# Designs tried in a protein design chat: miniprotein binders against a2bj90. Part 42

Target 1, 235 residues: a2bj90
Amino acid sequence: MSRSARRKTSALNTVLRVVEVFASIQGEGPFTGTYSVFVRLAGCNLRCPFCDTRYAWSLEAGKPLGVEELVEEIARYEPSLVVITGGEPLLQRHPLNSLVEGLESLGLRVQLETNGILPAPARDEQLWRVYHVVSPKDVPVRVPGAKLHPSWVDYARATGRAWFKFLVANEQHVREVAEYVAKLGIPRSRVYIMPLTPEKLDMKELLELHSRIASLAVKWRLNFSPRLHLLVQLP
Below, E stands for the ipSAE of ESMFold2; O stands for the ipSAE of OpenDDE; V2 stands for 0.75 times the mean of E and O plus 0.25 times the DockQ between their complexes.

## First folded at step 5 (miniprotein)

Design tm1 (at its last look DockQ between E and O 0.82; V2 from the best seeds 0.77)
Fold by ESMFold2, look of step 7:
Structure tm1 (fold): chain B 235 residues (1-235), chain A 107 residues (1-107)
Amino acid sequence: as target 1 above (235 residues)
Amino acid sequence: DDIRWLWRLAEIYYRAARRLEEKGDLEKALYYYQLALELALESQDPNLVQRVVEQLLRVAERIAEKKGDYETAIKAYTLAAEALLKVGDEERARELLKKARELEEKA
């Protein structure tokens, strides 16, 4: 097959199982406040008890969408950032790399959200060049079966394109995060702590939780991540 | 003050767990009751610990009865017993361990 025919054939055979695509504001991590399109991929290798998106756990929850059509849909929103999330997006690694290639060919910035159990991108993957927010689930929340793959620390060091975000509820959790990142050699500038937020807190409770965790971030010299979309009532 | 703050956080998660239980999400409610129990222990408020233990155990029993998830209930009884020991309620802790044994026989 010619190079042109090969690309056409590959795109036709490449699909992602997608739960939802929508525009909103990135509410968490280093790109907080950015006008974004979210692509929620189906399937997850964890069953976190606090998960806000349980409807994305099963691969069957997603419908198959061709990568070419998905790129076109995303582009119509004119996003400043494309956030690929899920479930766990790396369960669909091969077609995900195709999606990233298409988005980057249009000059769109991409951020992946991952629980970090599967390995970081290799140098020859399209995912190598995008931003990653890695949310380990073994500390402090101790989800069974969660273990950060060590390649993520090496990737962050080599590329500067990964940050680590941790759910915390109190100072003991923050202490555990500080010990964990120090042991792994993750610099504080790459670490975010974020409030562990149950659904349907009233606004007073939500603000109190944000205020306390932000104060702890200052005390421990770590970055603070809000859940801004909750504060402004966006999806 | 750290103690007052810990108490307030425990109340936030306790009330969140109550709301989740009302909506029927028993597993998520149990998770937040367990977090509230941890915070209540750190706050050194035995009345709050007792209140959280009561609700935690009721939800755990409902999970075991409705879903047959005895492992979750056994874990909840064990955690509650440990918390009660820390606040000096040895009699209640032993009672809970006996109930955990009874659930193990059903499993």
Scores: ipSAE 0.678, ipTM 0.846, lowest interface PAE 1.4, mean pLDDT 90
Fold by OpenDDE base, look of step 7:
Structure tm1 (fold): chain B 235 residues (1-235), chain A 107 residues (1-107)
Amino acid sequence: as target 1 above (235 residues)
Amino acid sequence: DDIRWLWRLAEIYYRAARRLEEKGDLEKALYYYQLALELALESQDPNLVQRVVEQLLRVAERIAEKKGDYETAIKAYTLAAEALLKVGDEERARELLKKARELEEKA
């Protein structure tokens, strides 16, 4: 391989397409309430009809940012957690591994949000070391083209650093989740159910949905994920 | 599930879908009307089913007209017809299945 080809491959591994970087509270999953910097990456392999971040679906919606510059930007917020989200962050797997390496070198904790369609991290990836919240879109919401990659179940068992977050509306959805996780052998302690919340709910409607799904979580012995950021009106 | 809660849940998603439609997010409105329809059927309220079906079809037709997405409209008519059959409205279900077939011939 020529020096030029190595430089092009190295440059491709050091640039991310980033939609936004902002500080907030993690509103969802096992890290709910944590002061976090969110890095929303551009591009998604799904077109979920309920998606609240449709502006991130195209890679072109993101600006190219160098990994080093992005690490410095994140570090200035002094976050308790770095949340890598977007469309689908794992579409940018190579530069994302470099980003994780940079963040971990500063002692920052990293959480990835993924739809679980792409393979879980391999042991030689920097991504192997971070926390993952996998949000399957096959069950119960049945998004076309969504299928959980089996390697996420293996990763969860091997590392204990993965959780599975499912969008639910009713008890039938919770039943489908319970059956699905039982079939896959996902431990219930790693499963979160989260209310499917449309945009432009009023606060009363939002609370009613949260209350019902929380009650179902208790009934079905699953963890509950709020959408805390919506409840407290943060980004 | 408490039937009263299923009814309330259907109404929440129905109202949210309406607000999304008013904002011009027709695809998201359609999704939440579909969810509202499922919940309305579980609530065993034929009147709520009928109201949701009416809005679902209107949004599906608007998507078809605006985007040429007749497949989405056909699916909506089929889903609506199946829902109407479950509440005993066989006549309207037959009419919707006829409209679905007429759209299939245009697609």
Scores: ipSAE 0.834, ipTM 0.916, lowest interface PAE 0.6, mean pLDDT 93
Fold by ESMFold2-Fast, scan of step 5:
Structure tm1 (fold): chain B 235 residues (1-235), chain A 107 residues (1-107)
Amino acid sequence: as target 1 above (235 residues)
Amino acid sequence: DDIRWLWRLAEIYYRAARRLEEKGDLEKALYYYQLALELALESQDPNLVQRVVEQLLRVAERIAEKKGDYETAIKAYTLAAEALLKVGDEERARELLKKARELEEKA
């Protein structure tokens, strides 16, 4: 991407509604344990009953920040990984592509967290080149209106840059995930199961949930995602 | 699922729902009570099923009263009645189904 291309971006593609920016350790998914800066974008197209980030549901929860200023703020953390999350970050798709372009120009690795309702990136988007962790909410947790867009499966097969992370509570949920990914043709190597952890679990309960779901991942030959930040008491 | 794990998972989610209810997070409490009920039924522990049903109905009724969401109460009565039928409490199940119908007929 050239400087000339960047300067042609419209004003609507240069401002993001941002809830918070902070440094932590990525606790979930394929990059677990990585020193990361988290960028939480405002707005969500779901109202999951178990949602822990309800404060980000409204676009009005986010402060408008220019892409250039946000890139500079992120860079000051000197992160190994930039995690863009939300709400649902793809609701701000156009300025998000501009943000990704700016971050890539600095050599920063970018990961998006998405519910997968909106379409996967097209080949001409900057988002095509970054990593995506897709968290479907139709299976097994059955959130109303949460249908995975089929283009995410095609994107994963074409690029190898998408993984699918499922919240599970028991073996029946894991069975449902296994059936779901088989029907969609998602390779098991790109599937993570993660314990569904309600707020205010004590450490013993948290460890028992992690232990059980990890055991099921081994049994069902799927990848396991912890919620490491909860275990080490980080945001 | 291993029955021993089904029981333990039901206990964990039930306890978490109790703490969420105490904190005032009624919708999260309802979600985790529903999950605990499913697990309790599969664990074949009728005493745990009875305890979860009681809390689930209490929370659903509080949500309906405070937020005017009677559809949530109707669904909770129906779910609780089905669970009670599975553990052999036909009389209580019938009363809950009657309450669900009465709320449906109102609108």
Scores: ipSAE 0.532, ipTM 0.812, lowest interface PAE 2.0, mean pLDDT 87
OpenDDE base, second read of step 6: ipSAE 0.830; ipTM 0.914
ESMFold2 (binder alone), look of step 7: mean pLDDT 82; pTM 0.795

Design tm2
Fold by ESMFold2-Fast, scan of step 5:
Structure tm2 (fold): chain B 235 residues (1-235), chain A 107 residues (1-107)
Amino acid sequence: as target 1 above (235 residues)
Amino acid sequence: DDIEWLWRLAEILYRAAREAEEKGDLEKALYAYQLALEYALESQDPNLVQRVVEQLLRVAERIAEKKGDYETAIKAYTLAAEALLKVGDEERARELLKKARELEEKA
């Protein structure tokens, strides 16, 4: 008998620290344009200088919600996609697996947004069955302490359920990403480049940046992720 | 790399739990110690696991005494026992499971 295979949900393991739950359109990655409910979990293992959600960095930012209560709240939105983000949601891995189980039991599609520092799901986790958008912070943006866990590459190959989304500002960044994914053996079909948006861009500058990065995606034969919510001014 | 990083995460969560406890937010402290325990186990540091277990049990017992929530204490003893079994402390794990049973009888 294996304790992990016989994992039982306990009250202490079924509480998540949640910053916010809201409906919007997924603006990034392979599901861009999808009506989604966003669940932002508290806590992060990085302190990225370009972070837009610094308010979620500490566990103190999160309100404790039981998994069953959270599933019911999410279901009321009737979403096409549930996006679990944060902070770093894998910091709350055990109760997160219970949340995913509850959401899947209702037929809801789940996507996790993660920085990929913590290991990818094991086959016996509920998280193994859902979609993952991994946003590495070691290349090209070089955040201290950020290193992609190698298990994410194995998980992507085994399941086809992970994509890698990289923040880029210029062609040199795209070159670094291309070299990085080639070394790791990540197929181009699973790679997205997304504009690294500085704090003080007006709408014209934002659109021009999107255009330049999209052109680089075509040139380098990589997928492009917009930041659609910024362009259409949604949360 | 992985083990070193998991250890750092456990330490960060342990510190966050201590701050919450300092401010009197026992439920928040309990939650943070639970997460710290999970990463301490993955980091394969038995000394860190032991330290987190001690704080987790202390906070759970305080919640039980202050609010009469013995269910929380029972669950904390069970989680701590499981963690101790994983690091090879079978004797202490058995003692904690006995304590959990005693609390169940009172409930």
Scores: ipSAE 0.000, ipTM 0.215, lowest interface PAE 17.6, mean pLDDT 83

Design tn1
Fold by ESMFold2-Fast, scan of step 5:
Structure tn1 (fold): chain B 235 residues (1-235), chain A 101 residues (1-101)
Amino acid sequence: as target 1 above (235 residues)
Amino acid sequence: SEEDRKWLERLAKIYQRAAERLFRKGKYEKAIYYLQLAIKLSEELGDKELEAQSYYLIAEILFQQGKKEEAREALEKALKIAEELGNEELVKKIKELLEEI
């Protein structure tokens, strides 16, 4: 850790446990194709059987980095988008708000990826002003312990800054998503379905899966998210 | 707990697989980072086999980067552990790479 990051009395608000920081293209969701810096925070409150980033599950997987140091590192990439992901970033909510404040002061666009178990931002949080892609794990994948916090639907309606992204493997999953979002009053325009990709697919199988899920998105009038980074072999 | 131990064992394997994928993609620094995480977990778990395998993979990556002295140090750590374990296959691989350095 840098000396400025090791402030005793404000460490909780100034230090994040970070697994990795890297530049890539956002491969998923409403900002697909955007040159981005990814900040993967350590710790997760779920253990999804299909998880691609299990190495981030433990808080101990992350190195302590000061908010100021991290802002400087991100700024060197000159990104069009900063993607804060993990694990579950909201587990580090206090220092995350400080990070967002620093990034916004530089005019950087911020997107948070979250499982939506923890509450949506309050109006007095810096996180209120940034974009959120919420990936519920209660439907259709049915991860034990997962339940979308109802405040995310209210946040999406109030701000227009949240989208809901669902992993789907087949048409029955898409039907379950459609019923789920209708029951919660989530507009279809805020909903993305994305292929649930096993790690061992070859390129032909990966393309066929994308094609099938995209066709279902058209049929059900939902948005489609690719996993573009997998198709072009980026991290 | 036993459940925590099983999850740490799974996590260590995920780190190794992530490192292997990153190595194949030429992302050397990230691959080494994940292998260092695997080593920390292997030490906590007492999994000397995983520790030796992780040091060996670090050495392969360092060798491809042209960092021969750092690669030698990693191989020497891997060799000591592999010999203590009696893993003849791993010992052979380590000695072969040491000769190329």
Scores: ipSAE 0.000, ipTM 0.118, lowest interface PAE 18.9, mean pLDDT 82

Design tn2 (at its last look DockQ between E and O 0.87; V2 from the best seeds 0.00; counts 0 for: pae E 2.2 > 1.5)
Fold by ESMFold2, look of step 7:
Structure tn2 (fold): chain B 235 residues (1-235), chain A 101 residues (1-101)
Amino acid sequence: as target 1 above (235 residues)
Amino acid sequence: SEEDREWLERLAKIYQRAAEQLFEKGKYEKAIYYLQLAIELSEELGDKELEAQSYYLIAEILFQQGKKEEAREALEKALKIAEELGNEELVKKIKELLEEI
């Protein structure tokens, strides 16, 4: 086989460990409100005390799925956005690049969610061209081992395709985020603060929390991210 | 402002309620996380009773995890505050748990 045909055939056999695939609305960050298919990959390099998706921490939690079959499954939903999340998706970096290639070949728009510990995409990776929402875990909660890789700031500057999202509970947390992003040189236009929402809030409590954090976003001149899926009761 | 203070009081109660529910479900690390947030708010509010109760609950969780030295440390913090408040009921509960360590 030619070199081009051999590379295409090899990509067809790449496998990802996948916890779940489902359709919903992207409820957070710059693409809030977009009809999306979520692909939750297994494995995480952190054990955050506030994690809502502990069931995705182990690679054993994922079922092996071939990349080509996964692309076909995703395409059947006819999504406006494909959100790759997890655990930490970059733990499966090689087959993830193959998935992105397949999705891009169908013209599907892709967004990655990452904790930013592993490096940003290199220019020759398929991931270079997709959108990224980076959620550092070193502020305001200091998770051990959660240090944002500096390449994410460089990547954001070079491409305009990365945003930084932080869970906050109060103004002291917002102040800590503001100091952190200023120190790292992250532009305010790339920063989102999002309300830290305990499980099982009633709707009135959820709306009050959203209102208070949104007011802080305006006060501190940062972008606000809702948790829209919670407000409209979608997964 | 007065409205900001009232919101912080509600938020602290939300975190404490969340922690109690998580503790009942055996989700100890997450429960402690929310109690630590409640302590942060209690210090800002000057609500010593909330602060002492939050430390006591953290100690109860740590004790159930078998982390006796960490539980003792949390109880000592709770005891200091409970004595300052004159809260004899809480002081008694703290000393009883300290005896079991």
Scores: ipSAE 0.475, ipTM 0.779, lowest interface PAE 2.2, mean pLDDT 89
Fold by OpenDDE base, second read of step 6:
Structure tn2 (fold): chain B 235 residues (1-235), chain A 101 residues (1-101)
Amino acid sequence: as target 1 above (235 residues)
Amino acid sequence: SEEDREWLERLAKIYQRAAEQLFEKGKYEKAIYYLQLAIELSEELGDKELEAQSYYLIAEILFQQGKKEEAREALEKALKIAEELGNEELVKKIKELLEEI
């Protein structure tokens, strides 16, 4: 066996802490409507007050899964996209690069969801090749300890494989996002605004909130992200 | 616009209702977060009644958490606004809770 084959087998023997694996429709961002397998990783470096996945905050909330086993599980769903999410997936950066290598070897497209606090992928990481939706938590929602790492702006410019998704409640939040992205030099074509939705909205309230934020997206010349899964009652 | 104002008023009520439901479930940090959003909307609307009620409810949540000093600070903000409004009922409720801290 060549030194290259031994390096590939040793890289695939990494373990991820996984909360859940499920198939659904991607409800958010540039891939909205895509049939996707979601891999929710355990552990987060934030404690967002509005978080709907608080059960994923602890690394201990995840089960240890081998990368090879996880690639086989994902492949059985025949997904159009693999979405890596969780608390913060980049807390498991090393085994995550091995997972991406496995998925890409099968020709599967991969999207990462991240809060953007940790550095963007380097050119030598497998993560460099995938799509990223970065969700800053500093603006406008002002989560304590949230700060976008500058390398995500550089990554977006170098690759065109990053988008920035912001939670917004009103026009003031949209203004703050517009000023923030202008200051950082993020192209508006890469910016999504998404409704900040409280738990247990009725369908009428949810639709009205979507309509208002979508109208603001048009007014401010930004992309709109629905929460499509909430609108169509999917996970 | 007037339509935008009416929407922001509905949104504020959604945040208050969400906070109350979260409070009943013991999700105190999340309840306080939605009340803070309701306060931000109250400032945009110029709705001092909404602001005072939101500070009062924050104080009740903080008090149940045993955070007495933070609850007192929230009640002092609520009291100032309620007195400026002449809301005698809210002033009374605030003073009653201040006596328990």
Scores: ipSAE 0.704, ipTM 0.867, lowest interface PAE 0.8, mean pLDDT 93
Fold by ESMFold2-Fast, scan of step 5:
Structure tn2 (fold): chain B 235 residues (1-235), chain A 101 residues (1-101)
Amino acid sequence: as target 1 above (235 residues)
Amino acid sequence: SEEDREWLERLAKIYQRAAEQLFEKGKYEKAIYYLQLAIELSEELGDKELEAQSYYLIAEILFQQGKKEEAREALEKALKIAEELGNEELVKKIKELLEEI
């Protein structure tokens, strides 16, 4: 490989468009309550009407950062968990695999948050080895263009490293989720329902909404994800 | 149950309030989304008044965006329900907005 071609390949495979890096508590999913560093990657392949992170939709919202520099920055926080989110992180798949390799080399636990439209990791990807929380947007929230890639079900079954987290507003949404996961063969143990939280809820309203969706999780025998960071007033 | 029905009524009001605040901030698509959730709840509850008011607010937002044809469609849905309910005040508001389209 020539020096120029090697330099271009390095830049393409080792540079990520990053919106923000910050320490917080993971408020959602199977690792709720964990001290985490959040890495928000730029770019998204959906335009969800309820999206709280619209500032990350454009690739231009992200600053180009080298994988090695990003690994060093993350490591300085000494996190129990690295949460890679976005936008849609899998849009930057090649340099993301390099980031995961660097983080794993330091013994750091990695969780990816994805909308599941793009295929699940292949066995030869570094991403195969990390945890994935897949947030489908086809059911129940019916975002146009959202369709869960079927490889995520196979990945979850093969590895035990994927969970499916659904935004729900009411019991009809929970029913739709239950039917959807049954048809796809997703075990209930891998399914989380999470309250769709409108803006400007006071603390009593946030608690009530969490309580009602949690009660539905018990009724339907599904796992419940809070939005803990909202309840404890963290970013 | 009465408790479940009361909670769904509160949730619909939360969505309407969120939509109004988002509308004031110019976040039109997000406002419409929460109003559509309020309509889904109103259909489950059989609350035709809430359904009509939610369609009317969608129409106000669409009109503000300059989407006059979509606003007209939302107003026509609101008008049909408001007339069936005999809500003269809401019928008047809908007809006033239809005249501005």
Scores: ipSAE 0.190, ipTM 0.623, lowest interface PAE 5.0, mean pLDDT 86
ESMFold2 (binder alone), look of step 7: mean pLDDT 88; pTM 0.868
OpenDDE base, look of step 7: ipSAE 0.700; ipTM 0.864

Design tn3
Fold by ESMFold2-Fast, scan of step 5:
Structure tn3 (fold): chain B 235 residues (1-235), chain A 101 residues (1-101)
Amino acid sequence: as target 1 above (235 residues)
Amino acid sequence: SEEEDEWLEELAKIYQEAAERLFREGKYERAIWYLQLAIELSEQLGDKELEAQSYYLIAEILFQQGKKEEAREALEKALKIAEELGNEELVKKIKELLEEI
């Protein structure tokens, strides 16, 4: 751990419940293809039927790790990007701000993956300074309780540091996404559609699904996110 | 809304298709996982037919794994719902599998 980071009161004895830390390639969103370290935080405020990471739903699924210890572990990988995901990482908002502060002090780029139910960062949070990929679950997938907090649209407009990534299975879903983002005033340049993949599809089915959704992205003039890690069989 | 029900029905079909494929591939635990998701969706939809079919498929998989006691429990759940619905074809299939346990 850095002695400078250890002097910061906000990082002292601050603990995150962490499910896993691993190196991989970011397979999704605006940073697809980037060598990344993934930090999966425990706890989630949704119970999505299509969830691939049900093992992270409970806070008790995470082991307590000090922020300084976690920063040191992440730094050993020398990543181009740190992806903080979960569950829902904003459930651990206070220690998460301390983690971001530590990572930024080392010059590391940070991306947060969030369902967008909890409010976007305020200007005085360290989280205000990092990238956010918001994955709404109210449209088109209609998960109960998944209403997007309106502050995320304001945050995206104010900072240019948020993108919106939507799970889609067919053209009707893409239409619903297009209507949704138009209603909220989200620019198409900030919108990604991504295949809703049943986790155990075979490789031919995965490729066919990716091809169909990518074609729809071109048709509807939206950005396309693959699930690259699934195609290349990485974690 | 009608469109919401259509989406959930589509998602349930995706889960059933995934489970059937995984079953054919011998990936039993993963197949059961998808069928459990289908049952969860059937509760949200009020789709008792989907629920009964999903329990029946779970029972077939458990039977193939040699988990006869667990298979019987799944079949009993499927049978109760299938009889309530008057689904004669499904009732016949369930009773045939129960005789093999």
Scores: ipSAE 0.000, ipTM 0.120, lowest interface PAE 16.7, mean pLDDT 84

Design tx1
Fold by ESMFold2-Fast, scan of step 5:
Structure tx1 (fold): chain B 235 residues (1-235), chain A 110 residues (1-110)
Amino acid sequence: as target 1 above (235 residues)
Amino acid sequence: SDEELAEDVEWLLRLAEIYFRAAERLLKKGDYEKALYYIELAAKLLEEAARLAQQSNNPELMKKVAELLRKAAELQAEIARKIGDYERAEKLLEEAKRLLEEAEELAKKS
């Protein structure tokens, strides 16, 4: 009898492979400056050459955590925003929907960061109701295998809960982004460009890259995403 | 204007310098894939800088671009020698040779 109860409870609690959970300030995208808890999920379907979180590429890099336990851990931080990132969080789609359900039940605002290769949420998914920052890696940074799933454009138009954030190094990259989003029918108001920042830049170099890409955002009438956490030296 | 072109060249040179220095640090750390990615970005920025420097008719800027192109080519060649994939290494060495030739031509025009 006790076995039956334990088995049922275990089956209802899904498990996520989690690399790290920490509090910081969201440094990127539409919620820049927000006090956030970051949940980095393990596993990625890309091997981006510029990736700074290669330690999260393998699913084995994550420790198994029950959804209910993870929700309680996140809630203790009392965050204004929960940022679910990774690797690629949608690789763990089923338990991720359960996590989102638990976080929403507590009134917590959730943002997912995704490479957009896997399909956008369906209306019956918990993920349909949260915010998504989609970071295409096909344009302009040209990562092999990184084609954006077309459903993300429809999701953005239907919900107003998706933005597209592009890493850029120069004006030619911004031109490629502008052509790409025009071709896909992504509204300019949903587009962010963000400086491609190599590791261990000094503060002057980091500020110069931010200043240049911000100027290009103004010129091309696109939104600008800083990497604020790098500028203020937070994780 | 020639003044506007010169400012664009200076900005491209500064961006290329930032990515070049990052590639140097990454090569020293043994991260050859990241080093390759950033040196290729630096090279592309320098090729655009070379084009604009020639249009600006500024010999000093042409010499500065030529010097960074030469350094970028040398770093690409060094990265190529560290790559374990023979065919990929050959392509990178050919790319480095083209950049060196471009740097030499630009230096002659200064």
Scores: ipSAE 0.362, ipTM 0.729, lowest interface PAE 3.4, mean pLDDT 86
Fold by OpenDDE base, second read of step 6:
Order: structure tokens, then sequence, then C-alpha cells
Structure tx1 (fold): chain B 235 residues (1-235), chain A 110 residues (1-110)
């Protein structure tokens, strides 16, 4: 490959389409309560009817940002964790690996949020080294076109750096999750259930949903993920 | 126990009411896709509640569930009209009429 071809391939791997960057508390999953910078990437391969971030579905909703500039912006917040989310972050896999390399060079911890449709990281990717919270949309919520890629189970087993977070509304959904993870051989210690919350619930309704799903998590011996940011009125 | 069944039904009714009110708020905002998703979720919770209420042999509880299923069907029909699915709206209104008749029959047995 010519020096010109290497420069063009390096330039394509240096720009992300970013919707927003903000500091908050991680409200969900294994890192709940962690002071975090959130990087919401543009574009999604799903159209979940319950999605609260529909504005991120188009790649055009994101602004092009350089990886170096984005690393500097993130570092100014002095985060305990960098959370990469969006529509689907793995649609921007190549520049995302460059972002992870930059963040890890500063000693920053990184967590990816993904729907698990795209393949898990390979051993030669920078993404292999980070934490992943996979949120399947096939079970129990049955989003059209959602299917967990099998490589996420293998990645979880090989690294111990993946967790699976499922949206649930009732005990039947929790049962479907329990059966699904048992069939796939996912350890229960890596499984989180989270309440399916509509937008603009009042605090009473929000607490009732949290209480019910938390009780089901105990009954079914699964981890509970709150929507802590909604409970404490943070972004 | 019949008491445990009644508690489970009451929880399903509370959950259904949360998603029903969410669907109404979404309909008022013109988010018909989300409104439809949450009203269909509420209806499924009420169908589960109806099955459990039948097992408890409690006509008053069965009536209450039938009335809520009717309201869910009416709201689904309103959303279906807003998205141009008139055939589905008519079927849902026919279901709402059947649920009204069922609730009236249960009211005579209670």
Amino acid sequence: as target 1 above (235 residues)
Amino acid sequence: SDEELAEDVEWLLRLAEIYFRAAERLLKKGDYEKALYYIELAAKLLEEAARLAQQSNNPELMKKVAELLRKAAELQAEIARKIGDYERAEKLLEEAKRLLEEAEELAKKS
C-alpha cells in the first residue's frame, strides 16, 4: 500500500459523528453511580418503538468531530468513566477504536453501550480492552431486526468485561430473560434487568416500576439496573 | 392463594395504568408509534390480569379488568385512526363493545 493510501485510511479513522458530549452520573448497569462523561454517537441499525434517543438515529444528526479534539474535550471533565453510547456506537467501529486508544493512553476507563447486533470486538481491536454493556432487543421486547450476535457470549466468557442488560415490564419478561440467558450459557451474575420506562413518568410511577422490577430481580436471582439518572433528575 | 392472585392482579392493573397514561400523553404529543407500543403493552398486562382474575373466581375483579381492557381498546382504536389504519380501528371498537357487554353481564352476577 502506498504512503498516500495509508494516510487516506488513517484520515477516515479519525472522525466520529457525535450528537452530544456531557458529564453526569452513570445511571444504569454495573457502573451505576460513577461520575461519567457520556459520548452519544449518531446512527442506529434499529428503530425501537420505545427509544428515548430517536434524535440520534440518523448519522446526519451528529456533528463530525476529530478523535484528538474529542479526547481533549473528554479529558477536561476529569471523568471516572467514559461512556460511549448513541444509537449504535459500533456503526462507527473504526474511528471508535482510535477514540478508545486515545482515552486509554490517558488512563481513562471506557464503557461501551451496544445493542449487541454487530459482532463483538476481536482481540486485535482496542475495543477488546474496554467494558461492554450489551442491551439485547430481541428478548423480551422483540424489536424487529434485533438479534444478539453469538460472539458477545464468547467475548463475555473470554474477557469477563461484558454484561447483558434487558428491558422488562413484568414477571413474564423476566422469565423470558432467565430462559434466554440459560439457553445461551450467560452467567446470571452478568445479567441485569431494567424497568421499561416511558418518558415523562411522574416520580410515583417511576418508583413503583423500579420497586416492582427490583423485587422480581431478587425473586429470579438477577442483578437490577435502575434508571438512577431519572430518579435523581440528572441527564 | 386467592389473596396472592388478587395481589398479582392489582399489580398488573397498576402497571397497565402507568403504560396507559403514558400512551395518552404520547398520543397528545403526536408520537403515535410510541403511543401504540405502550397501549399494546398495557393491553397485554390487562389480558394477563384477566386470566388471573378468572382463576380467582372474583366477578368484581373480572369486571374491573374488562372495563380497563375496553378503555385500552378504545385508545388503541383512536391511535389506529391517527395512523390511517381504519380497519384495525373498527375491529378494536367491536372488541370494546364485546368487553362492555361482558362487564354488564359480570355486574349482574356480582
Scores: ipSAE 0.725, ipTM 0.873, lowest interface PAE 0.8, mean pLDDT 93

